VH-VL binders against q0atu2. Designs and how they scored, part 55

Target 1, 119 residues: q0atu2
Amino acid sequence: MLDKKARIRTSREYRNVFEKGKRLSGRFLIIYYVENALDNNRFGFITNKKIGMAVIRNRIKRQLRAIVREYQGQVKNKHDIVLVARAGIGKSSFEGMEKDYIAIMKKAGLFARNANKID
Below, E stands for the ipSAE of ESMFold2; O stands for the ipSAE of OpenDDE; V2 stands for 0.75 times the mean of E and O plus 0.25 times the DockQ between their complexes.

## First folded at step 3 (VH-VL)

Design gb7 (framework fv_recibokibart; at its last look DockQ between E and O 0.16; V2 from the best seeds 0.00; counts 0 for: pae E 7.3 > 2, placed apart)
Fold by ESMFold2, look of step 4:
Structure gb7 (fold): chain C 119 residues (1-119), chain A 121 residues (1-121), chain B 108 residues (1-108)
Amino acid sequence: as target 1 above (119 residues)
Amino acid sequence: QVQLVQSGAEVKKPGASVKVSCKASGYTFTDYYMHWAKQAPGQGLEWIGEINPDSGDTNYNQKFQGRVTMTRDTSISTAYMELSRLRSDDTAVYYCARGSYDYWTEGFDYWGQGTLVTVSS
Amino acid sequence: QIVLTQSPGTLSLSPGERATLSCRASQSVDSSYLHWYQQKPGQAPRLWIYDASSRATGIPDRFSGSGSGTDFTLTISRLEPEDFATYYCQQYDSSPYTFGQGTKLEIK
């Protein structure tokens, strides 16, 4: 469960990330990210109807939340980060999503300098 | 002060439609999702669906899919819920309630006063 | 869908007593999306506890929430006359979002 301060909560906050942020695509995920004026990170998630039935979308949301929660302490501070699930994510395993997240976050330069190698 | 004010009670016949309004004040209307819930007499709460007032995007409980339409008019900060092909078990109080964007809600922190819809022949 | 089963259905107690209200989910619910509401007759529900354990603004510290996974509890350490109402748990983890059927806390 993400701390209350670590949540992107409003439509305006999401729009700011989409309009001002950088975009990077992975196999199953797209991230949008931008520096914020806080002393902490905030995360948001978008999973849409294109992924599949509600049961599948609910599973994906729970798995993505768990992955972000697991690694949030290794993310460089002062960023707003939105994860967008790509249509093909429903075919992915938990481990596949996790690897994709790690790879895309490393490529974006969002993990802290002292972070251990994570694959 | 955040306030949600709903339209007045309605009496309808089976087969008709009803459109309930929810006027928001005291906050930026497009920054928060609007939810709708049903409470039949003597019963608990049932979630009907939600609308993003900024985009107009909706997500409905499957139980109401095909009979419910949620809309909004951002110029007057008002959300609407329309329920069609009414039947007697649609008799209930209908609430609007405010929630956070994209499921990071800290619960529904503000509720309308409720609108009684009575369906009888 | 996730079914929330509250127990007991009705709880009859006197002011000053301790109340324990249970909410059990048919499958695991992330605690960040488990909320409690208080409702009195003729009124809209009011947010009481969010994220399983956080009190909403102005809620007295005699109310506490706990739990994870499938089992959640609302506890009132010493009942006051104003606490007699119906309490609903809600999950906002998985669509469709669902409420428990309620526990009515009434004066003995």
Scores: ipSAE 0.032, ipTM 0.700, lowest interface PAE 7.3, mean pLDDT 87
Fold by OpenDDE, look of step 4:
Structure gb7 (fold): chain C 119 residues (1-119), chain A 121 residues (1-121), chain B 108 residues (1-108)
Amino acid sequence: as target 1 above (119 residues)
Amino acid sequence: QVQLVQSGAEVKKPGASVKVSCKASGYTFTDYYMHWAKQAPGQGLEWIGEINPDSGDTNYNQKFQGRVTMTRDTSISTAYMELSRLRSDDTAVYYCARGSYDYWTEGFDYWGQGTLVTVSS
Amino acid sequence: QIVLTQSPGTLSLSPGERATLSCRASQSVDSSYLHWYQQKPGQAPRLWIYDASSRATGIPDRFSGSGSGTDFTLTISRLEPEDFATYYCQQYDSSPYTFGQGTKLEIK
């Protein structure tokens, strides 16, 4: 799992990102991102009941955390980033989610254009 | 404020059916899954199932599959749990509970007061 | 299904003492979906700790949760009289969602 210091955990922290951050939409994900005053990035994850039952939502969150961990080192520093799962994500493959994440992060300028999967 | 109010205690004979209601208030009823749990006298908690009040989709514990039916009436923000073919070991307090997914919280954050169902000959 | 085993079944302590409650899962559970509830006689359960280590609203800081994988712990640093109750762990990771059998914390 992500280190606790790398997680957005409070409602106040989430609201700050939603209110002050920028928003970009991908196929399966919406990201909200804003610069923070820390020396590290923090990630948040949001799913809603439209995704499906709790088992589905929980699976999606687990997969998203795995993706975020894998590419964590390639993300520009000092950002709070919230990933919001879109309704269709429940039927997507892990690879599809990963591809969407990379695409949207690149579009946001949070990834280097040549960002690749870490082996 | 969020509140779940359940129907009163029931006494039933073996083989009968019971239908417990759970009226929600203080929030948008259709926005949260509703769960039901069983607690036999002096025992722990057992998850029965969940319902999406918006779509009516349900997911039941296999242990209760075939005997439990969860429904809802969105017009009065009320969820129902019906248990059929009652037997003595169905005697328990039954709870409705809201399944929260607010931000990072995924648990049962609000509970009804419970409904005692007694099954006896 | 995931079986959660709590230990001990009953814990007898005095106010001011430290309480340690264990919850062991039959298989790995994501800490984000491991929760604790407090229940007192004649009352409904109340969410107490969520995401293994986060206190629910209004829960005193003498309560703490920890653990990962298959081993989780609820700790009360210094027991207060109102803390004596039954505590249940729960996994919300996979269906069927399951509870531990509970640990009854009683006054010695």
Scores: ipSAE 0.537, ipTM 0.870, lowest interface PAE 1.4, mean pLDDT 93
Fold by ESMFold2-Fast, scan of step 3:
Structure gb7 (fold): chain C 119 residues (1-119), chain A 121 residues (1-121), chain B 108 residues (1-108)
Amino acid sequence: as target 1 above (119 residues)
Amino acid sequence: QVQLVQSGAEVKKPGASVKVSCKASGYTFTDYYMHWAKQAPGQGLEWIGEINPDSGDTNYNQKFQGRVTMTRDTSISTAYMELSRLRSDDTAVYYCARGSYDYWTEGFDYWGQGTLVTVSS
Amino acid sequence: QIVLTQSPGTLSLSPGERATLSCRASQSVDSSYLHWYQQKPGQAPRLWIYDASSRATGIPDRFSGSGSGTDFTLTISRLEPEDFATYYCQQYDSSPYTFGQGTKLEIK
C-alpha cells in the first residue's frame, strides 16, 4: 500500500503532471512525470473504459498499485508520476505489466541507479 | 472550513422522481470526486455512485443503473443526484460525500448532513 | 461485488471495557482502501480510521485498526460513553464500493 502522502489525489495535481510533465509510452503503460517541490514521490493512475469491464479494471488497479509499491524505493526522489493504462493492458500478465513498468521508468531516468549505495 | 450542505427533506409518490443537491464550500469543487450513498431506516450504508466534477464523468452502482443520474454545476459548486421511478424501498436518507480524485479511492472524509426522502402512497 | 461481514451485529459493553469489532471481506482487500466510520443516530457517518490502521484527525488514541487481506479489526481499548455508536467498515478498493452491515455498540 502506498502512504497517503505518496498519492496524487486532486484533479488539479493530475492536470499539472499532464500539462508540465514529460510523456513516455511503453507497451501497456504511458507515464507522465514531472519534478515536484516536495520531499517525496507521488503516484497517480488512470484506467479508462477502453481497458474492459469493471472486473478487469479492478484487477489492473490492484496489480499496478502492487508494482508501484514494490519499486517505490528505487524511484528518484521528488517526482510526481502518473501511470495511464493503455487499452491492451487488460490482456497482460502481472509479470508483463511489471516488466513494462521497470523498462519505462529506466528509460525515463527515474530509477536511482546508486540509491542502494547510500547507507 | 470544508462543508457539504444538502437540500431539505422530500416526500414523493411512487413513480415520481427526486433531485437532491449538495453544495460544496471550503475547497476547490473540481479537485475531488463527489459520492452519493443511501441509508434506509434502521439499515446500513449503500454506495450509489460517483461523479468527477471536473469532467462530469459518472460511475453508478449497477443496482441503481437506469434510475440514477448524477450531475454538477461548477459555477455554484453544487452536485446533484436524481433518482427516478421511485419505489417504497427508496425511502432513505441520502448522503453526499467527498472522495479522492480518480484512481485513489480513499475514504469519504467529509459528508453532507443527509436528505430524507420518503416515498409514500 | 465484495461483501463485508461485520461481527458481532450488536456488542453490549460497559464504559471502561475493551471492544473488538471484526470486518471480514469475501475477497482480499488492499488495506490502504479499508476504512472505518462511526455513526450516531440522526447524524452523518464520520471517517474514523482510514487505510485500515490510521486514525483520522482528532480521533482519540484509544481507537486502533488492524488487519490485511480478508480480516480487519477495530479495537477500542477503554470505552468512553461517547463511543457508543454504530461502526461501519468500508472497502474502497474496487467498484461498487461497499460497506459492512455495521456493528452497534450498546451500553450493557
Scores: ipSAE 0.154, ipTM 0.738, lowest interface PAE 4.8, mean pLDDT 87
ESMFold2 (binder alone), look of step 4: mean pLDDT 93; pTM 0.949

Design gb8 (framework fv_recibokibart)
Fold by ESMFold2-Fast, scan of step 3:
Structure gb8 (fold): chain C 119 residues (1-119), chain A 121 residues (1-121), chain B 108 residues (1-108)
Amino acid sequence: as target 1 above (119 residues)
Amino acid sequence: QVQLVQSGAEVKKPGASVKVSCKASGYTFTDYYMHWAKQAPGQGLEWIGEINPDSGDTNYNQKFQGRVTMTRDTSISTAYMELSRLRSDDTAVYYCARSGYDFWTEGFDYWGQGTLVTVSS
Amino acid sequence: QIVLTQSPGTLSLSPGERATLSCRASQSVDSSYLHWYQQKPGQAPRLWIYDASSRATGIPDRFSGSGSGTDFTLTISRLEPEDFATYYCQQYDSSPYTFGQGTKLEIK
C-alpha cells in the first residue's frame, strides 16, 4: 500500500529505530520513532505471534498500513516510525486501531497542526 | 545456524495414518510459526496448515480439515503433522517450513529437507 | 481462496538473456505477503524474494521483484546457468495460503 520509499526495509534500519528512538505506548499499539536524514517519512510494522495466527496478524498489518497511508499528510517530516502491535489488538475494530494511532501520534508530537489526512 | 530436520520416508497402506516430525534447532522454537506443505510427484506446492508452537493453536487448509492434526513438543523443539485415512493421492513429499524471516516478514525462510510418504496397497 | 496463475508455465531461454516471470492473483494481494521461491529438482524450496521486492539473504542482485494488487513479476536481468530452476510465487495474505503452479525456467 505505502510507496516503497516510505517503508523501513532492513533489519539494520529497524534496529536503529529501536535503539535510538523514543517509545510511546497506546492501547493497542506501541510506536518507536526517530528523526531521519532523508527527505521523507518511513514506516515499519511488526505483528508478532502473540497477536494470534498468521491470518489475524496479516489482517492487522494490512489495516495498520491503510491507517498510516490515510494519515500520511499529517505526519511531520522527517521520521522513521515503527508500529508494534500489542497482543490485545486482535480484539480491536478498525476504528479502534485508527483512534489509537491518532492519539499516540498526537501524544508523540508527530502530527503537524492544521494538516489534513490523505483521502 | 537454523536447521529443520524431518523424519525419514514412510510407506503406508490406504486407510492408515502417518505422523511426520520436524525437529528445529538454532533458534527459539516458540518464536516462529511452523507450516506444512505437500508436493505430489511432478507437481507444485500445496499449503496444508500452520501451528503456533507457543500456544499450540492451529489453522488448517479446508481441503485437509478433518484428516490433518498438527502438534508440537516444546521440550524437544519438534513439530508433528499427522495425516489420517490415507489415500493414494496423498503420496507426496511433505515439507515443514518456518515463517518469519525476521520480526517484520512472514516469508518461509527455512525449510526441512522433506519427507516422502508413499501410499500403496 | 486466492488463485495464483504463473505465466509462462515453461520459459526456455539461454544464459545471458533477461527472464520475466509473471504471477497473477485472482484478487488483490498486499505486496507485503507475496513471496517467491526457487526450487531445484530433489531439493526443498528456498525463499528468494519476500514482500514482493526484497531479496532474501545471499540472493544475487540480478534478481528483482515488483508488482502490486493482482500483478507481480520476478525479473532476472542476465541469466546465469545456476538460475535454471522452477520458481513459485506464494500469497500469505489470506488463508488458505496458496502457491502458483510454478514457472520452469529451462535452457533453450
Scores: ipSAE 0.007, ipTM 0.621, lowest interface PAE 8.6, mean pLDDT 86

Design gb9 (framework fv_recibokibart)
Fold by ESMFold2-Fast, scan of step 3:
Formats: sequence, structure tokens, C-alpha cells
Structure gb9 (fold): chain C 119 residues (1-119), chain A 121 residues (1-121), chain B 108 residues (1-108)
Amino acid sequence: as target 1 above (119 residues)
Amino acid sequence: QVQLVQSGAEVKKPGASVKVSCKASGYTFDDYYMHWAKQAPGQGLEWIGEINPDSGDTNYNQKFQGRVTMTRDTSISTAYMELSRLRSDDTAVYYCARSGYDYWTEGFDYWGQGTLVTVSS
Amino acid sequence: QIVLTQSPGTLSLSPGERATLSCRASQSVDSSYLHWYQQKPGQAPRLWIYDASSRATGIPDRFSGSGSGTDFTLTISRLEPEDFATYYCQQYDSSPYTFGQGTKLEIK
């Protein structure tokens, strides 16, 4: 479960990310992201009715929070990031969502870089 | 100052329709969802539905589907709820209330004063 | 539909006492979408605690919220006369959004 300090909570904060942020689309997820002036990252989650019934949306929401929490240590600090679930996410497995998240975050440059090691 | 001001009390006959208004001020109207809730005399709160003022998209509680219509007029920052084919058990105070962006945000932080709708012969 | 059951229905106490109000959900509710409202007779409800444990602006620190999953609690450490009202919990996790039936705090 994400700390309340790590959550985007207000309409104004969501609007800021959408208006000023960059957008990247994956197979099941879209992320909007912008650097913030805080000491920590904040995440927002959007699942709309196009995804399906409440039980499916709630499952997606819980699984996305679990994925974000699992990889929080790899995310570059000082960012507001909103995850928007695409309609097709309801047909995805947990592993599928996880792979999509990792791919998008790497492409956005939001995951810590791995230094090349030469023997 | 954020304020939601609702239209006045209505007395209607069974079978009629009623349209309640909720005028918002003190904030950007499109930034917050607008909800409607029913409270029958001496009873608790029942959620009727919501409207996204930016898109006009609505979501209704199935109990009221077919009888309720929610709309808005962004030019005057006003939301409307129309309930048709009124029955005696529709007698209640109806409230509008705002919530944050999408259902992932904070609770209903401002409410209208309520509109009493009485359905009687 | 998630059913929220509040207990007790009526709680009779005196000023100075501690009040504990329960809200139980028929299925798990994300604490980020469990809210509490206070309503006095003739008035609209007012947001009191949001996200299970955060006090709304202006709410005294004698009020606290806690809980997760299916069990949520609103606690008033020391009742003041103005605290006697009806309290409703609400889940905003999944549509249709639902309220508990309310707990009425009344003076003994």
C-alpha cells in the first residue's frame, strides 16, 4: 500500500500533471509525468468505465498499486506520475501489467540507469 | 469561497417530473465531479449518480436508471438533476456535492444546502 | 454493491466520554476511498475524515479515523457538546458509491 504522501489526491494536482507533463503510451497503460518540487514521488491512478465492471476496475487498481510499490525504489525521485489504465487492461494478467509498467517507465527515463560494467 | 447553491423546494404530483439545479461558485467548475444524493425523511444518504462537468459523461446508480437524467451548463457553472415519473417514495431532500478528479481523489468536500421534493396528491 | 454496516445505530454518551464508531464493509475497500461525514439536523452532510484517517480542514484533533480492508473506525477521544450528530461512512472505491446507514450520537 502506498503512503498517503505518495498519492496524487486533488483535481488541481491531476490537472497539473496532464497539462504540464509528458505522455507515454504502453499496451495497457498510459503514463503522464512531470517533475515536482517535493522530496518524494507521487502517483495517481485512473481506471474508467471503459475497462469494465467495478470488480475488474478494483482488481486493476489494486494490482497497479502493488506493481508501483514493488518498483518504487527504482523510480527517479521528485516526480508526479499518473497511470491511466487503457480499455484493454481488463484482459491482462498481473505479469502483463507489470511488464508494461516496467517498459513504459524505462522508456520515459524514470527508472534508474544501470551502469555498464567492463571486466 | 466555494459554494453550491440549490434551487428551492418543490411540491409535485405523482407521475410528474422535477428538475433540481445546483449552481457552483468559488472554484473551476470543470475540475470537480458533481454528485447527487437522496435522503428520505429520517433516513440515511443514498447516492443517485455523478456527472463529469468537463465531458458531460454520467454514471447512475442502477436503482434510478431510466428515471434520472443529469446535465450541466458550463457557461453558468450549474449542474442539473431531473427525476421523472415521481412516486410518493421519492419524497426526500436531494443534495448536490462535489468530489475530486476521477474516483481516485478525495471525498465530497462541499455540499449544496439540499432541495426538499415532496410528492403528494 | 458494497454494503456498509455501521454500529451501533445509536450511541448515547455524555460530554467528556470517548466514542468509538464502527463501519464494516461487505467486501474490501481501499482505505484511500473510505470517508466519514458529520450531519446535524436540518443541515447538509460535511466531510469529516477522508482517506480513512485524514482529518478534513478545521476538524479538531480529538477526531481520528483508522482501519483498512473491511473494518473502519471513527474515534472521538473526548466528546464536546457540538459533536453530537449523525456520522456516516462512505466508500468511493467502486460504483455504485454507498453510505452506511449512520450512527447517531445522542446526549445520555
Scores: ipSAE 0.012, ipTM 0.602, lowest interface PAE 8.5, mean pLDDT 85

Design gd1 (framework fv_daclizumab; at its last look DockQ between E and O 0.04; V2 from the best seeds 0.00; counts 0 for: pae E 16.0 > 2, placed apart)
Fold by ESMFold2, look of step 4:
Structure gd1 (fold): chain C 119 residues (1-119), chain A 121 residues (1-121), chain B 106 residues (1-106)
Amino acid sequence: as target 1 above (119 residues)
Amino acid sequence: QVQLVQSGAEVKKPGSSVKVSCKASGYTFTDYYMHWVRQAPGQGLEWIGEINPDSGDTEYNQKFKDKATITADESTNTAYMELSSLRSEDTAVYYCARGSYYLSWDAFDIWGQGTLVTVSS
Amino acid sequence: DIQMTQSPSTLSASVGDRVTITCSASSSISYMHWYQQKPGKAPKLLIYDASSLESGVPARFSGSGSGTEFTLTISSLQPDDFATYYCQQYDSSPYTFGQGTKVEVK
């Protein structure tokens, strides 16, 4: 699990990211991101009812949290980042979600530019 | 090869200060947190604090907040820890360690060789 | 602060023994690691995230547990495994270590 201070928790916090942030789409994910005034990053996760039943949505959230945790050390600080699962994500593999996350985070410039290769 | 090389052992008088260096090589210095850990003779490990070399942001164990000052110099790929107002109880081996965020949530995957700081009259 | 308590503090064992070291957290945690330290050397990462082996660590080492109770197991102790082992939590600052478990020859 992500540390408590690394979580976006309130609807106000989520709305700020959606309204003021930049948006990029990948195959399975959409990210919204904005600089924050904190000394750390915060992450939020959204699964829409259209992607499946609650058990499927919870599995996807757990998988996305694991992916974010794995690569968190490569993310530039002071950003609020919300990951939104796209409807097609239910048919993806963990590896497919991971690859999509890496690609979109690199495109957003949120990884350090000299980060190590991701396995 | 990824490695952390620390400055040599120091013998200091009570009341003085010491600055320990930790030079990184074989990886991008600004991509990983640097941590400091101490080990008193025959004792366990204590986390002192950390620095993000990219931003300069630090966090300290409250026990050490008035004892240790952690800095980083991007131009030399070197982290530093200064210990002030040294007492005999500060005699320990001091380690720097790299946090490996991409392998795990900041597991310390690379350690320096340690720097013995001895405080005696 | 989250306290990490290891048991036992010292363990006498013979080559070939199955060794189990426990680490108990004062509150529920999600992020914890195991380190090995030999005399005169820096600690070495063995297990990250409770159960994942670091590269180059022999398969006889394993980690398990969740919540407040974690274990490090050496399935068949080898001469190279006599060392002190530390658990560490990484849920919240300060990132505390257990007091250590010394595994020594019987």
Scores: ipSAE 0.006, ipTM 0.547, lowest interface PAE 16.0, mean pLDDT 86
Fold by ESMFold2-Fast, scan of step 3:
Structure gd1 (fold): chain C 119 residues (1-119), chain A 121 residues (1-121), chain B 106 residues (1-106)
Amino acid sequence: as target 1 above (119 residues)
Amino acid sequence: QVQLVQSGAEVKKPGSSVKVSCKASGYTFTDYYMHWVRQAPGQGLEWIGEINPDSGDTEYNQKFKDKATITADESTNTAYMELSSLRSEDTAVYYCARGSYYLSWDAFDIWGQGTLVTVSS
Amino acid sequence: DIQMTQSPSTLSASVGDRVTITCSASSSISYMHWYQQKPGKAPKLLIYDASSLESGVPARFSGSGSGTEFTLTISSLQPDDFATYYCQQYDSSPYTFGQGTKVEVK
């Protein structure tokens, strides 16, 4: 699981990201993101009922958290980022979601340029 | 129909604890924060805290930080609030209420019927 | 903490009257809501985000205001409207309520 410091924890913090943040859509994911006044990044996750039954939604949430954890060190600091799963994500592979995440984050300018140690 | 149904009234002695339940139905439990609010007899409303049922993350009013513990069980769509070290000042009706973090603009649109907790010596 | 103060604490009115309730925040806020509570019942959402009417709430209810001063108006009071009204700020934790305004029969 992500460290407490790396999570968007309160309802008000989610609202701030949705209201003031920028939106960028990928194939399976939408991200909303805004700079914060902290020294770290915070992530939030939303998988609404349009994705499918609870079993599918819970699997997607676990996989998205794993992807975010894997790439934490590559994200530009001082951002609150919410990942919203699109309806079609339930039919995606783990690799497909991971590639979509990387593509969106790069397009948003949220991944550090010249990732020397990123595979 | 969207409903929040709370457990029944409790009469407790000072120093004891109480656990109030709030069962949600008619919506996806993990799509909304669950809030707890109290109202002492003849008094106004006081926010205790919130929980994200999906992550288990909680936030408390500092006044209640050492008094209240909020939890949620996704398998039964039930939120709980436990109050410890009860004093007569904790006598109140306790409400659960749902709040949207991306749908209903954070207003408490659905409330439980309330649970009266009476603390008497 | 942000303190919410309502005025008046008690209001006597007759059916058909225009009723105005004010809510004052101790600092500037962007998000606030209004609730109605009848004796023995849970509160009911009336207005969210200062001015948006909740679904199913009669059009005689309206909200306005920004910054530190907010107003709930009932354009023509009905018998069903005798109740206590609460404002709430949702700008920062802890989320705080006003002390309430009781609307009574004159």
Scores: ipSAE 0.591, ipTM 0.857, lowest interface PAE 2.0, mean pLDDT 89
Fold by OpenDDE, look of step 4:
Structure gd1 (fold): chain C 119 residues (1-119), chain A 121 residues (1-121), chain B 106 residues (1-106)
Amino acid sequence: as target 1 above (119 residues)
Amino acid sequence: QVQLVQSGAEVKKPGSSVKVSCKASGYTFTDYYMHWVRQAPGQGLEWIGEINPDSGDTEYNQKFKDKATITADESTNTAYMELSSLRSEDTAVYYCARGSYYLSWDAFDIWGQGTLVTVSS
Amino acid sequence: DIQMTQSPSTLSASVGDRVTITCSASSSISYMHWYQQKPGKAPKLLIYDASSLESGVPARFSGSGSGTEFTLTISSLQPDDFATYYCQQYDSSPYTFGQGTKVEVK
């Protein structure tokens, strides 16, 4: 799991990202991202109740955390990034989610230039 | 400026129907749920239901499941609530209110000005 | 359904007074919000997530609480604060409001 320092935890922190950040939509994910004043990135994860039962939502969160953790070292520093799961994500494979994450992060220009594990 | 503008007051006879509109501006319409709340004269607030304008998914208060129908038109950034089989007890001010569907701690941060619906013979 | 009970239903106070309104939930909740409503106007969000102050709301407003007991406090009542206040839970559908607390001039 992501280090505590790498997580957005409070409602205020989330709201700050939503109010001041940029928004990009993918197939399964919407990301909100904004620069922070820290030396590290922080990630937040939101799963809508409409996605499905709690078991499904928790599964999706685990999968998204795994994806973020996998590519964490390749993301530009000093960003707060919130991943919002879209309704269709519940029917998506892990690979599908990963592909969507990569695509949307590339579009946002959040990957470092020297990133190696990028499709 | 973020705002919700509702249609004007309505006077209806018992048994008739009314459709109230709520036009959103100043934000991405599909990023927020639209909620409807009722307030009878001199009474408190009652949640009627919600719609996800992006998916069209709705959820209703059981009390209003046979009374209210909520819809949304993304092309015009407008949410609607239709009330059927109107009775005098349906006389109230009806509000639309914005609530994010992303966050579990969502609150209604933007409200329409309200629409008075009066049902009388 | 989760029932929200506010206390008191009516509160008479003077300008400068410290005002406290309580809201009790029939079951434990995580997300409590407070709204202000003036006659003929739509409700206005004051406090979200129990203790977070909405943008533009004066600092004299504050919220606290957890579980089943929550409070809204106005540290020093101002003329603009005479209104009806509502608590609301957003934990489960239907999202219910308290019956309201009318703060009126003493």
Scores: ipSAE 0.067, ipTM 0.749, lowest interface PAE 3.5, mean pLDDT 91
ESMFold2 (binder alone), look of step 4: mean pLDDT 93; pTM 0.951

